# VH-VL binders against Ubiquinone biosynthesis protein COQ4 homolog, mitochondrial (COQ4), part 12

Target 1, 235 residues: Ubiquinone biosynthesis protein COQ4 homolog, mitochondrial (COQ4), of Homo sapiens (Human) (q9y3a0)
Amino acid sequence: SDGAGPLYSHHLPTSPLQKGLLAAGSAAMALYNPYRHDMVAVLGETTGHRTLKVLRDQMRRDPEGAQILQERPRISTSTLDLGKLQSLPEGSLGREYLRFLDVNRVSPDTRAPTRFVDDEELAYVIQRYREVHDMLHTLLGMPTNILGEIVVKWFEAVQTGLPMCILGAFFGPIRLGAQSLQVLVSELIPWAVQNGRRAPCVLNLYYERRWEQSLRALREELGITAPPMHVQGLA
Key: E = the ipSAE of ESMFold2; O = the ipSAE of OpenDDE; V2 = 0.75 times the mean of E and O plus 0.25 times the DockQ between their complexes.

## First folded at step 2 (VH-VL; from r05 with heavy chain Y102W; framework fv_recaticimab)

Design r05w (at its last look DockQ between E and O 0.01; V2 from the best seeds 0.00; counts 0 for: pae E 3.9 > 2, placed apart)
Fold by OpenDDE, look of step 2:
Structure r05w (fold): chain C 235 residues (1-235), chain A 122 residues (1-122), chain B 112 residues (1-112)
Amino acid sequence: as target 1 above (235 residues)
Amino acid sequence: QVQLVQSGAEVKKPGASVKVSCKASGYTFTGYYMHWVRQAPGQGLEWMGYINPNSGGTKYAQNFQDRVTMTRDTSISTAYMELSRLRSDDTAVYYCAREGLWDYVWGSFDYWGQGTTVTVSS
Amino acid sequence: DIVMSQSPSSLSASVGDRVTITCKSSQSVLYSSNNKNYLAWYQQKPGKSPKLLIYWASTRESGVPDRFSGSGSGTDFTLTISSLQPEDFATYYCQQYYSTPTFGQGTKLEIK
């Protein structure tokens, strides 16, 4: 087997069997600890090939998505002008994103690099998905607690169809108390699903070009409604 | 004016490899996907794959996945297509083609190279 | 992959004739978000590279004569030449770019 070199940086070629094992292991770990983003990443990479292809194709059919694929922007500490974001008006996408990062003590660099996708373009798609995740928290006004994460996962599941999102969306609630579960099922999931269906593909947004845009205006553009008030109280 | 200029005709033996070049001019090379399409004598057009010249990312047709390698040199705005393990049925004219942008002809091939004839004969 | 089926494979016609070429896709190439059909038509003359004629199923490329028109939506598409000119005898190909690009098998238009 002429060892085809890595297709991209951090690419680890794997056999189907290895992928299967990684998928099983990562799934188990992700279920055990949903905050293991690295395991969720592995699961997404090993199980999402077909879905990623669909997402790529969808992005290719959208002018902004196509441009994203062409230019392959990255969201990281090295690519973000934090000073610029800080200088933006309150309520802007950029300022609110920065606030989100600060309040939740999250770094864009915490996202694991793609390793197990055997296609460079698809590897980027999943990387973009990962990097946009925190942006979705900002966009949806969801915290990074369990409930907020589940809501975002439901939104992502509807938007992307990625198996890891679906899995996270369904199994996330297992750890919730009865009251939280009730709110989740009665209000938050329907909201996430409705907004996920209504909104265009959020991977097709060139966020890096919209830092100055009002978050409110962006939500209106996307048809995203205000989050249910109960999300603030359950944090 | 947008131009795609391909390398000259090639004669190869079975089992050999061929590398065809396509030099782009008149536009930003990294801003457009470059596709490769071949045409056997008297046959139709067959899509082989594309490369994103900006990232180097590629997508190959299933029939060529194991034999084709697409690369680019951005410094000279040149795309390359290498086909290995050549067979007689690989005898064809090979074209590079630019994929247009969304604001114009996204997904359509708006400009083509002149073609490169590759003959595979024993 | 979306399979493109073109008909007929060959056609003989005279100058001044109205010619119709059909292309069918195995799946819809209509994108619901923008209501555009991701279909193109190409002309290829012997010994020459293909030339883009029509994109988005019905939009003529710059410099393409008005006698060329594209129609259809979803899975069924038609290229029409209203009045054949001597320079129109060539092979025509449909292509979808809704997903990974695929071509029809081509239609050779010959002089009768």
Scores: ipSAE 0.454, ipTM 0.793, lowest interface PAE 1.2, mean pLDDT 91
Fold by ESMFold2, look of step 2:
Structure r05w (fold): chain C 235 residues (1-235), chain A 122 residues (1-122), chain B 112 residues (1-112)
Amino acid sequence: as target 1 above (235 residues)
Amino acid sequence: QVQLVQSGAEVKKPGASVKVSCKASGYTFTGYYMHWVRQAPGQGLEWMGYINPNSGGTKYAQNFQDRVTMTRDTSISTAYMELSRLRSDDTAVYYCAREGLWDYVWGSFDYWGQGTTVTVSS
Amino acid sequence: DIVMSQSPSSLSASVGDRVTITCKSSQSVLYSSNNKNYLAWYQQKPGKSPKLLIYWASTRESGVPDRFSGSGSGTDFTLTISSLQPEDFATYYCQQYYSTPTFGQGTKLEIK
């Protein structure tokens, strides 16, 4: 009989074998070039089903997380009033998010749509994770260089358990020099793990309602501490 | 409210050591670096170093690195600065200051202790 | 170390005056990754500890009156007090925190 049809916009139904091939191929390509965000997205979509269910279930138990799952907010050009965000005070979450976008020359719309998750709600969960990722650099005080991205991946791996985050956390360091690797292993990973365990799940935060909140206040609310050393110049 | 309360004034002779305390309240002590800054009479501000109270890691200004030790006791939210082999030109007010608004670079000093006067004279 | 130079070293002014203090760094304190200038201004009254006025060159700390403003980028910065009040007579310091923190030598603002 016929296979399942599309479940949401952009959905590409795939068999278990097709998912296995996509997972293997995307893992290989993301390992060679972790900036292939399209391959990282494919990897996450094809390997994370059970973990996405766990994340969805914990979001349902959190009042703010449940509201996010119900309302399905998006962080995109069509949902953000960028002019309003520009008018917010310096040091607010909204202003720092805009600064991140400007400096890194990205927009909220640069992320690939979810295609290979065969459950509409779980497709939203991984889409939300992708949209929230950039704010973690701001929250943790981590640069967008290789070292900072690896530290963020360790935090994400602890919080989410997503296979793509775990693989990035463990295999991302392979391209680091000895000094950066020593600092990463001895100081930054323990810090990222500690903060990932301490902080509430970042998927349960309704960022679209917190733009005016000071970054200092948000870090205190989440229990996020200063990194053990200033990361500038390490990679 | 955030508050940094320092220990009282000290009078020391050359060659002695001094240990100044800075007790923090109103915030998560281990979440912010603590800096020490001194000011000689009629002079400007001179950075001495910092401690990360979470890890205990320190960085000292070059001029002080062989004489200063910064420590902390997280159970009482208190940072310490000890300056040894005191000289008469170490006479100054010593401040603790919290590094607020940090990112992967450095942060500005948003809260300061009241200062501790250390006088070194024979 | 990044050397901070303030000008003038002292300044006399009357209540209501507009006052400008300048600060120059020996190297840029603008960090390109986040486009922020890591420069702060502090006010210190006699017998008191410094108080943060301005950070990131132009952002006013909470509770600081809006007559205080900061401007500049890279190596050249200014603190402006638009209408001087009696409580504003103090010494003002600029400070970079792009790297190992260093302070300007201070500008003493006195009643004329």
Scores: ipSAE 0.355, ipTM 0.726, lowest interface PAE 3.9, mean pLDDT 85
ESMFold2 (binder alone), look of step 2: mean pLDDT 93; pTM 0.948

## First folded at step 4 (VH-VL; framework fv_recaticimab)

Design x1 (from r05w with heavy chain G57Y K59N Q65K; at its last look DockQ between E and O 0.01; V2 from the best seeds 0.00; counts 0 for: pae E 3.7 > 2, placed apart)
Fold by OpenDDE, look of step 4:
Parts: C-alpha cells; structure tokens; sequence
Structure x1 (fold): chain C 235 residues (1-235), chain A 122 residues (1-122), chain B 112 residues (1-112)
C-alpha cells in the first residue's frame, strides 16, 4: 500500500494486485448474481479508469459538464430539497423524479460511495454516474423492474462506454422469459441504443438546475423519444 | 485586469526542490483552472499539469507525476508548483497560465505569468 | 495524448508577406456535440510569455489584429498572417485542449 492517505472520502487505497483481485472477484460475483449491485460497483471502479478519464474529458468539453466538475454537485437526501420538489408542477423533472423515488421506494442515498478509484476527480465522475442513475430512470420513463433496469443499462452503456454498463446490459437478459426477451430484443434495446446515440452525454446535464423544467421539454431537448408502452405493462 | 505574477528566478543544485508561486489578481481565483507550462532554453512549451483552485484537485502530466506537486492558497489567490529531485534538464522557464473558460468548457490559456527561470546547475 | 505537429519548424519571411503555418493533430480535436475545434494558437516573442492569438481554431482573441486568422477542422489547422508586420516576428505554437493539453513544437518566424 503506497503510504499515501486517502485521496477522498471513503477512498480505499489499493495496490494493482488488490485491484486485480477485486476486479476478478467482483466480475465473477456479478456474473453469478447480476443483482449484486455492490459487486457491479466494485467492478466499475476497478476496471473503469480509462473510461472514466474519457468521460471526465468529455464533461470538460461541455458547458454544463465543466460546471458540474467544478462545482461537484451531489444528489442525496441531504442535498435535495424534497419540499421544493414536491411543490413543483406535475410533469416537471423535479416532481417526476420525486414521484419515481416514491413509487419505486428508492432513496438517493442507496448509492454506494466510491472507494477504489485512485483519482479524486474520476471518483466524482463515477459517483455522479451513480447518482444520476435514478434520474435516467425518470428521464427514460423506465421502471426499476428487470426490463427497465436492462433498458437503462443499455442506454448507459451507449452513453458512457463503462464496462459495468456493458456487462449489465449483456447479462441482464439471461434471466428473462421468452416473451420478455423478445420484446427486449425487438423493441427496447433498439430504442435504448437509438436514444443513447442521439442524446448528448447525460452526465453533462446539471439536473439540479432543471427541476422546474418540463420533463417533456427536456426529453425533446435531448431527442429522447417516448418509451415503448410495453415496458409499463410488463411491470 | 487579470494578472498572474510569479516568484523570482531560482538557482538550484541537482537533487534539490524548487517551489514557484503564482499570484493571481483581477478575477475569481477559484473559478479558473491554473496550469503550469515550462519551456527549456530554445525549446517548445511543455505542459506540466493543472490544479483546480476550488477543490485542490490536480492533474499532472505523466512525465512529472512523481516529482511535481501543485498546491494553492485561496486566501491569497496564489498557486504553487513544486518540482523535486531536480535535474539539469529541468532548467527552464516555468509559467503559470489560466485556463480560459469559454462557455465553461475546456479552454485555452488566456493569461500567462511572466515566467520564472529555474536553473539547475552543479 | 494527442500529438501536435507543426510545419515548418522555421520560416523566413519579409514584411508584407503572407505567411502560413500548419498544425496537425494525431487525433481529431473536433467535438461532434458542438462542432467546435479545440485548438489554439499562441505567439511568443523572445523573453516573453506566450500570448493567445486564436481559440476554437478560428476565433481571434480580443486585441489580436485582423491579419491573423485561423482555419481548419478535425486534424488539419492553419494559422495565416495576411501581411506580415515587423512585430509579428516570433515563435508560434499550436495547442489542442480537446483532452489534456499538448503543444506543437513551434514555428519560428524570422526576418528574411
């Protein structure tokens, strides 16, 4: 362990060997049980350094992305004004995000802190990715069921190129029934890929400044089409 | 008016360390990335790294990653660059440069310090 | 890292001449999302700090004379001085800021 103290909060300094072991172990576990979000997180952190660097650079090339990197906003229960979000009009990003959290019983605080990234800024990038995940569900209109999660992962994979997203996208469908798989392959994946390619980098959105924006308007701005209706029926 | 004023010339022996300062004025110091660029005599410009004065985050060029330390004191709007284990080939003019933010994106260097000459001689 | 290559390394010209300096990047510095080229040109006079001339490949910095122009896109860029003035004799550098900054090797413009 290079005697260098932690680079950021929750940082666990690891040797290359340790990282390799963590990567291998987490990969095996994630393959065995794709619902082990903690293992997916570890895998992302240990294997994503190059990709995170690319993402960071991409963020710096965008006005909002650059500002996000500079200001480093966090999405948590401590940072969100839930009362404000609740007071927003129906159909607004903030209101719909809050609705999503409530309906799916998801807390912004459920996201694991970054631990194994040996760069503070890159650690933030991956943290931001995690914190924006639920926002992407909201943006895409995807539930937190298996199909919804797979669709979001496909979208994220296209947007970020993160190995963990790619793996999640490919291995997610393995447990699906034939009908679900057919819908996924024929409609949902193509939709996710198309929208992922069309939309600008969603990490560059300063969501915290857009709570009042109509979700519809935001989707239009990003070129995101309405989600296929089949996703709601399979929930 | 934006100004970057650097510390004076330094003469060092091989193996020593040098710390160059860059005092910023005329703008919000924490709002702009500060870069360091050096130029050996008769040579081109070499990027060394940058610091985010707001967070203190640093990104160093691979060639300097193990020898350079960039810091800042926000209270006096001053950036510092320390280079350790000096060699003769470290003899150069060292510049601090502000990254200009056009639409808050990656920027070119719109303001430069006057440069600090560091001479490494036995 | 993106490698920047300038040509020529040195150039001799006379006052009033049209001068062209080229810069090539090993990778495109055009960002597809905003269609901007993350390329800058600097002028450096002897004993002085570099001065920003052009950013976004073609936008002149404030106070830069109109005789300076930047053109190009993707990987090929050009700095042009339409009519060389005595004060223009200097070394010029291209720089990309698409990723971690890198400079060209420089072009020294000398009096013929």
Amino acid sequence: as target 1 above (235 residues)
Amino acid sequence: QVQLVQSGAEVKKPGASVKVSCKASGYTFTGYYMHWVRQAPGQGLEWMGYINPNSGYTNYAQNFKDRVTMTRDTSISTAYMELSRLRSDDTAVYYCAREGLWDYVWGSFDYWGQGTTVTVSS
Amino acid sequence: DIVMSQSPSSLSASVGDRVTITCKSSQSVLYSSNNKNYLAWYQQKPGKSPKLLIYWASTRESGVPDRFSGSGSGTDFTLTISSLQPEDFATYYCQQYYSTPTFGQGTKLEIK
Scores: ipSAE 0.400, ipTM 0.782, lowest interface PAE 1.5, mean pLDDT 91
Fold by ESMFold2, look of step 4:
Structure x1 (fold): chain C 235 residues (1-235), chain A 122 residues (1-122), chain B 112 residues (1-112)
Amino acid sequence: as target 1 above (235 residues)
Amino acid sequence: QVQLVQSGAEVKKPGASVKVSCKASGYTFTGYYMHWVRQAPGQGLEWMGYINPNSGYTNYAQNFKDRVTMTRDTSISTAYMELSRLRSDDTAVYYCAREGLWDYVWGSFDYWGQGTTVTVSS
Amino acid sequence: DIVMSQSPSSLSASVGDRVTITCKSSQSVLYSSNNKNYLAWYQQKPGKSPKLLIYWASTRESGVPDRFSGSGSGTDFTLTISSLQPEDFATYYCQQYYSTPTFGQGTKLEIK
C-alpha cells in the first residue's frame, strides 16, 4: 500500500514493507559510504518512530524544549541572517557555525527535506536533530573525519537513542585501523558516553537565540569537557 | 572569577625532586586541559606538557618526558607537576596555565597561575 | 617542533607611539579544516605571569584594550599597539598552538 496521504509538504507515505526496504537499503548504503547523508536521513526516518516519540515527549517536559517544539524554529538560509553571524566575535556560536559551513562548503539548505516520517511533529523533531548535528562537532571538539563522526555518533546514541546513531556507533569502527580503534575504545567512547549522560538534551537548546554566546560559555552550560587528548591527525 | 593559585617557592639541591601544586577555582576543573610552562631567570617561556584533569591523560614535552610527572586530584580541583633529578638549570618560575577554548587542534592559554619559583643550588 | 621567531628582540618607544612586533613560524599555523590561525600573543610584566592578549591571530581576549590588534596568516604575524600607554611597557611573546606549543623568544618594549 501507499500509506496515508501527505501529512506535510514533502511527505511520502509508505507502507511498513516499503519502510523496511528503505531502512535496509539505506543502512547498506550508509555503511558503505557514511558521507551519503541522504541515505542516513532515509535510515533515520524509516527506523526512528518510537524513539522520536520519546525525544518529543522529553522536549515537551523541558521549558526550552517545549518552546522549540511549539515555535518550530528552523536553521536554514531563509531564517538565518548570515551577515549578522559574520559580524559576531570569533569563538561565538554563530561564527563557529559559519566556519563549519565555509569549511565543509555547505549551506543549511543542503539537507534533504524530511519525507518518510508519518507524523508531522516527529518529522520536525528529526529535522531539528539534523540541524543541531552540524553544531555537535564544534561543541565536542571532534573533526569531521571517520573517527570524529564515530565519536559524535556515540554521544548522539546516548543522547537520543536513535537507531541510526546506535548502528553508526557500533558499525562505524569497522573501518578503523588498530591504533585508532584502541584510542576510540579506551578513551574516546568513555568520554563521549560520559558527556552524553551529563549534558542536557541538545535538542532542548534554542540555538537561534544563542548565536552571540561564546563557545566557552556554552560548553560550561552543557557540561561538555575537553576530549581525552587532541585528536588532530588521528584517523 | 577563574583563578589558579600555586604552591609556594621551593629551594632544592641537585638530584632532588619538586612537586608544585595548582589549585583551580571559578570553573569546571575537569573540563579543560592544564598546562605547565616554565621560565628561567631572564629567559623566555618553555612549555613542559599538559594533563587532562578528567581522564588523567598526559602529554609531555620531549625535553622533560623522562623527568616530569603531571597528576591531579579532582576532589580538590588541584593539578600537580613533579620534576625529578633536578639540575641547576631547572632554576625557574613554573606556571600552570589553562587551555581555554579547546578544539580538536589546540587552544591558547587564557588563565595562568601566579608562578612558583624553584631554585636549585648546591 | 614549530620554531617561532620574534623581531625585534627589544624596542624603545614613547607613550603615544604606534609599535609593531613581528612573529614568524617555521611552518604554517593555519589549519585548513577550520580556517583558523593557531597563534596567540601574551603580555608579561616583570614579576608577573603572562596575560593572553590575542588568540587565533586576531581575536582580542576579553578585557584587552582595543589599541591591541593582531594580524597575519600562515607564517607571518604582527602585533600592533596603536597608541602606547604607560602600562604597555612589558615583554611580549607570540605562541603557536597548532601543535605542541612553542613560544617566540620575546620582545621587550621599553620607554625611549
Scores: ipSAE 0.285, ipTM 0.719, lowest interface PAE 3.6, mean pLDDT 86
ESMFold2 (binder alone), look of step 4: mean pLDDT 93; pTM 0.951

Design y2 (from r02 with heavy chain D99E, light chain P101Y; at its last look DockQ between E and O 0.01; V2 from the best seeds 0.00; counts 0 for: pae O 12.3 > 2, placed apart)
Fold by OpenDDE, look of step 4:
Structure y2 (fold): chain C 235 residues (1-235), chain A 119 residues (1-119), chain B 112 residues (1-112)
Amino acid sequence: as target 1 above (235 residues)
Amino acid sequence: QVQLVQSGAEVKKPGASVKVSCKASGYTFTGYYMHWVRQAPGQGLEWMGYINPNSGGTKYAQNFQDRVTMTRDTSISTAYMELSRLRSDDTAVYYCARELLFGEYFDYWGQGTTVTVSS
Amino acid sequence: DIVMSQSPSSLSASVGDRVTITCKSSQSVLYSSNNKNYLAWYQQKPGKSPKLLIYWASTRESGVPDRFSGSGSGTDFTLTISSLQPEDFATYYCQQYYSTYTFGQGTKLEIK
């Protein structure tokens, strides 16, 4: 270990061997239990280096993405003005995001910090990816049930190419019942893929500046169609 | 040198549409948001919306959401703003303005396009 | 929408005077994640396009004279011209770019 101190907060310097072991272990665990979000996170950090570089470069080519990389906005309870979000009109991104958090009992603070990425900027990119995940749920109108999570992962996989998203998208369905699987394959996956391909990179959205924007208008801007209605009923 | 050159003055009747162009030069067109701002005679500045030239994504001010359309042609580094259903109160100077990369302020402005709506 | 209120609407001053223009936002334009104020000041001369003077509340644009300074944070901002020059007679606008984009009503600086 070349004695280099942490590159960022929560950074754990690891050798290539250690990273390999972490990747293998986390992959095995994630396959065994896809609900182990911590293992999915470790897998993403240890395997995503090349993909993260591509994402970063993509962000740099977009004016909003470049600004995000410069300003390093964070989405947490400490950074969100919940009162402001609550005061926004119904149907706005901010109000719908808040509703999502409340309905699904999700906190922005539940996202694991980045630890195993040996580049500060790339560490931020993956952190941003994690923090906007719930925003994607809001954007896509997907719940946090198994089916909704799979749909979001398919969308993310298409958008980012991250190995962890791809793995999650492919292995997620293994535990679904026949009916859910049929709907997933026939309607939801095609929808997610189509929208993921059509939409620009969603990491390039400065969400914190769009709270007042109607969710409908944002979906239109991105070319995202209305989510299939059946996702909530299958939970 | 960064330049934003807008189309010439327009005279329109109420109910008509106007399309103003803004040609960018001296920088990578797709690398910066393009905004539109108007100014009625003797009045202040009013933000109308922006376009991301790279993705084509747009955001419009609420007051214009139903009447304005912003587009771009990346092949000629030109942004367009079309305002429909023109009214007399739409008489104004219309500006395109670049939002700086890494900054959200408007660092360069077009020379402005005067649009007059008269019966 | 964040409303920007400038004061005064008009001001008469002489060359060499110290001039202060105030801008108040209806909501804070300070972003907690980066501690930046999303506020700019523009100068507009008659028949001309607006010109950027100050951004991030206090940073001068390149080529802007040192006599121009911006201060403030959160909701209260000030543009100061330390010693007014003949070329400074113009209309000044504050702008927030934190949430959407809105301008103050403008302050017309006239020769006394």
Scores: ipSAE 0.000, ipTM 0.510, lowest interface PAE 12.3, mean pLDDT 90
Fold by ESMFold2, look of step 4:
Structure y2 (fold): chain C 235 residues (1-235), chain A 119 residues (1-119), chain B 112 residues (1-112)
Amino acid sequence: as target 1 above (235 residues)
Amino acid sequence: QVQLVQSGAEVKKPGASVKVSCKASGYTFTGYYMHWVRQAPGQGLEWMGYINPNSGGTKYAQNFQDRVTMTRDTSISTAYMELSRLRSDDTAVYYCARELLFGEYFDYWGQGTTVTVSS
Amino acid sequence: DIVMSQSPSSLSASVGDRVTITCKSSQSVLYSSNNKNYLAWYQQKPGKSPKLLIYWASTRESGVPDRFSGSGSGTDFTLTISSLQPEDFATYYCQQYYSTYTFGQGTKLEIK
């Protein structure tokens, strides 16, 4: 312990040796079981420092991203008016986000809190990334099966460079059957990479101000194209 | 307002081909898959396949794979279904239908195009 | 391919009656990761295109009256109309969208 105190709620100060052990252990567990989202979170928190700084710096240069960093909005059950989202028109971002949560049996609060980032601003950046991740499933039209998660990870790896995204993108496919792997390599990865390069940084989007926006209009604004095929039922 | 407007009725002889169009409006055409479903007189619905209008990629039902071609023209937001080597049992109403991006059900349907195959 | 079987093929009923239509799939359409059944119901009136009623087996589409309800899970599904209205006389189809897309044979609901 280096005598650093807590910097934010849930913060667990750790020494460089402790971070090394957490990074190695979480990497091994995340590769063995990618559904251990808690281990993926630990990996991202213990290995992503330089990348988080790059992401934060680009957010500060973007007017909308800078407002997000200043205002620190949250996407959680405590901040969302689910009744309002339910009342939005079909095809709006908010309505389709609710559909995603319902059909996939997830909530905004299913992600682990940030614990091991020793800079408060960078801790917010990785927390925001986790909260935005479910928006990416909605934007990209990807289900939460293992194939859909891998496709989202490729998009995120291109956009963020986070080590946990790169590991998920590269090593997640080893668990796929031959048919799923074939379509992943030949069609889905090229699509995800192309869209990841084309779209603006999705951390710079203030989603809380866009719930009423048409999802189709938002995809067009971001340059996000329809996936090359349905991934539902392929896993 | 989402609208799918199909081309008019056609009468064809056995062995010919038919090409049905479906013009989309009220949404971004390339953002949603387009399906084709047919219905013979007094019969049920039969899925024929889909096209991803962004990539042009297609998937056809097994029964139609050697005879159907689905295409699109993104400049006019129009999908096409062409069925070749027509037989009398291809007499049907042909519908286009829009799918949400999550591989889901069909939320909007065209008005249908009657194709009659007779000698 | 997942085969969808509907029963009955036709049914006569009076306005105000409660009617039940069943649909059975050859394989489960329940996706374990999201616990949702990939099953939809459509209504089709003569000379018209089909209209979506129910998706995810039990979720009613916007604008569909609450007398329509869907139930079931896995391989066995039911559409219920609790108090039949004159406009409900139509043909009803179930559809799976778990793996490709297949429809049941249809159930024609007629005025007695």
Scores: ipSAE 0.006, ipTM 0.512, lowest interface PAE 10.6, mean pLDDT 83
ESMFold2 (binder alone), look of step 4: mean pLDDT 93; pTM 0.933

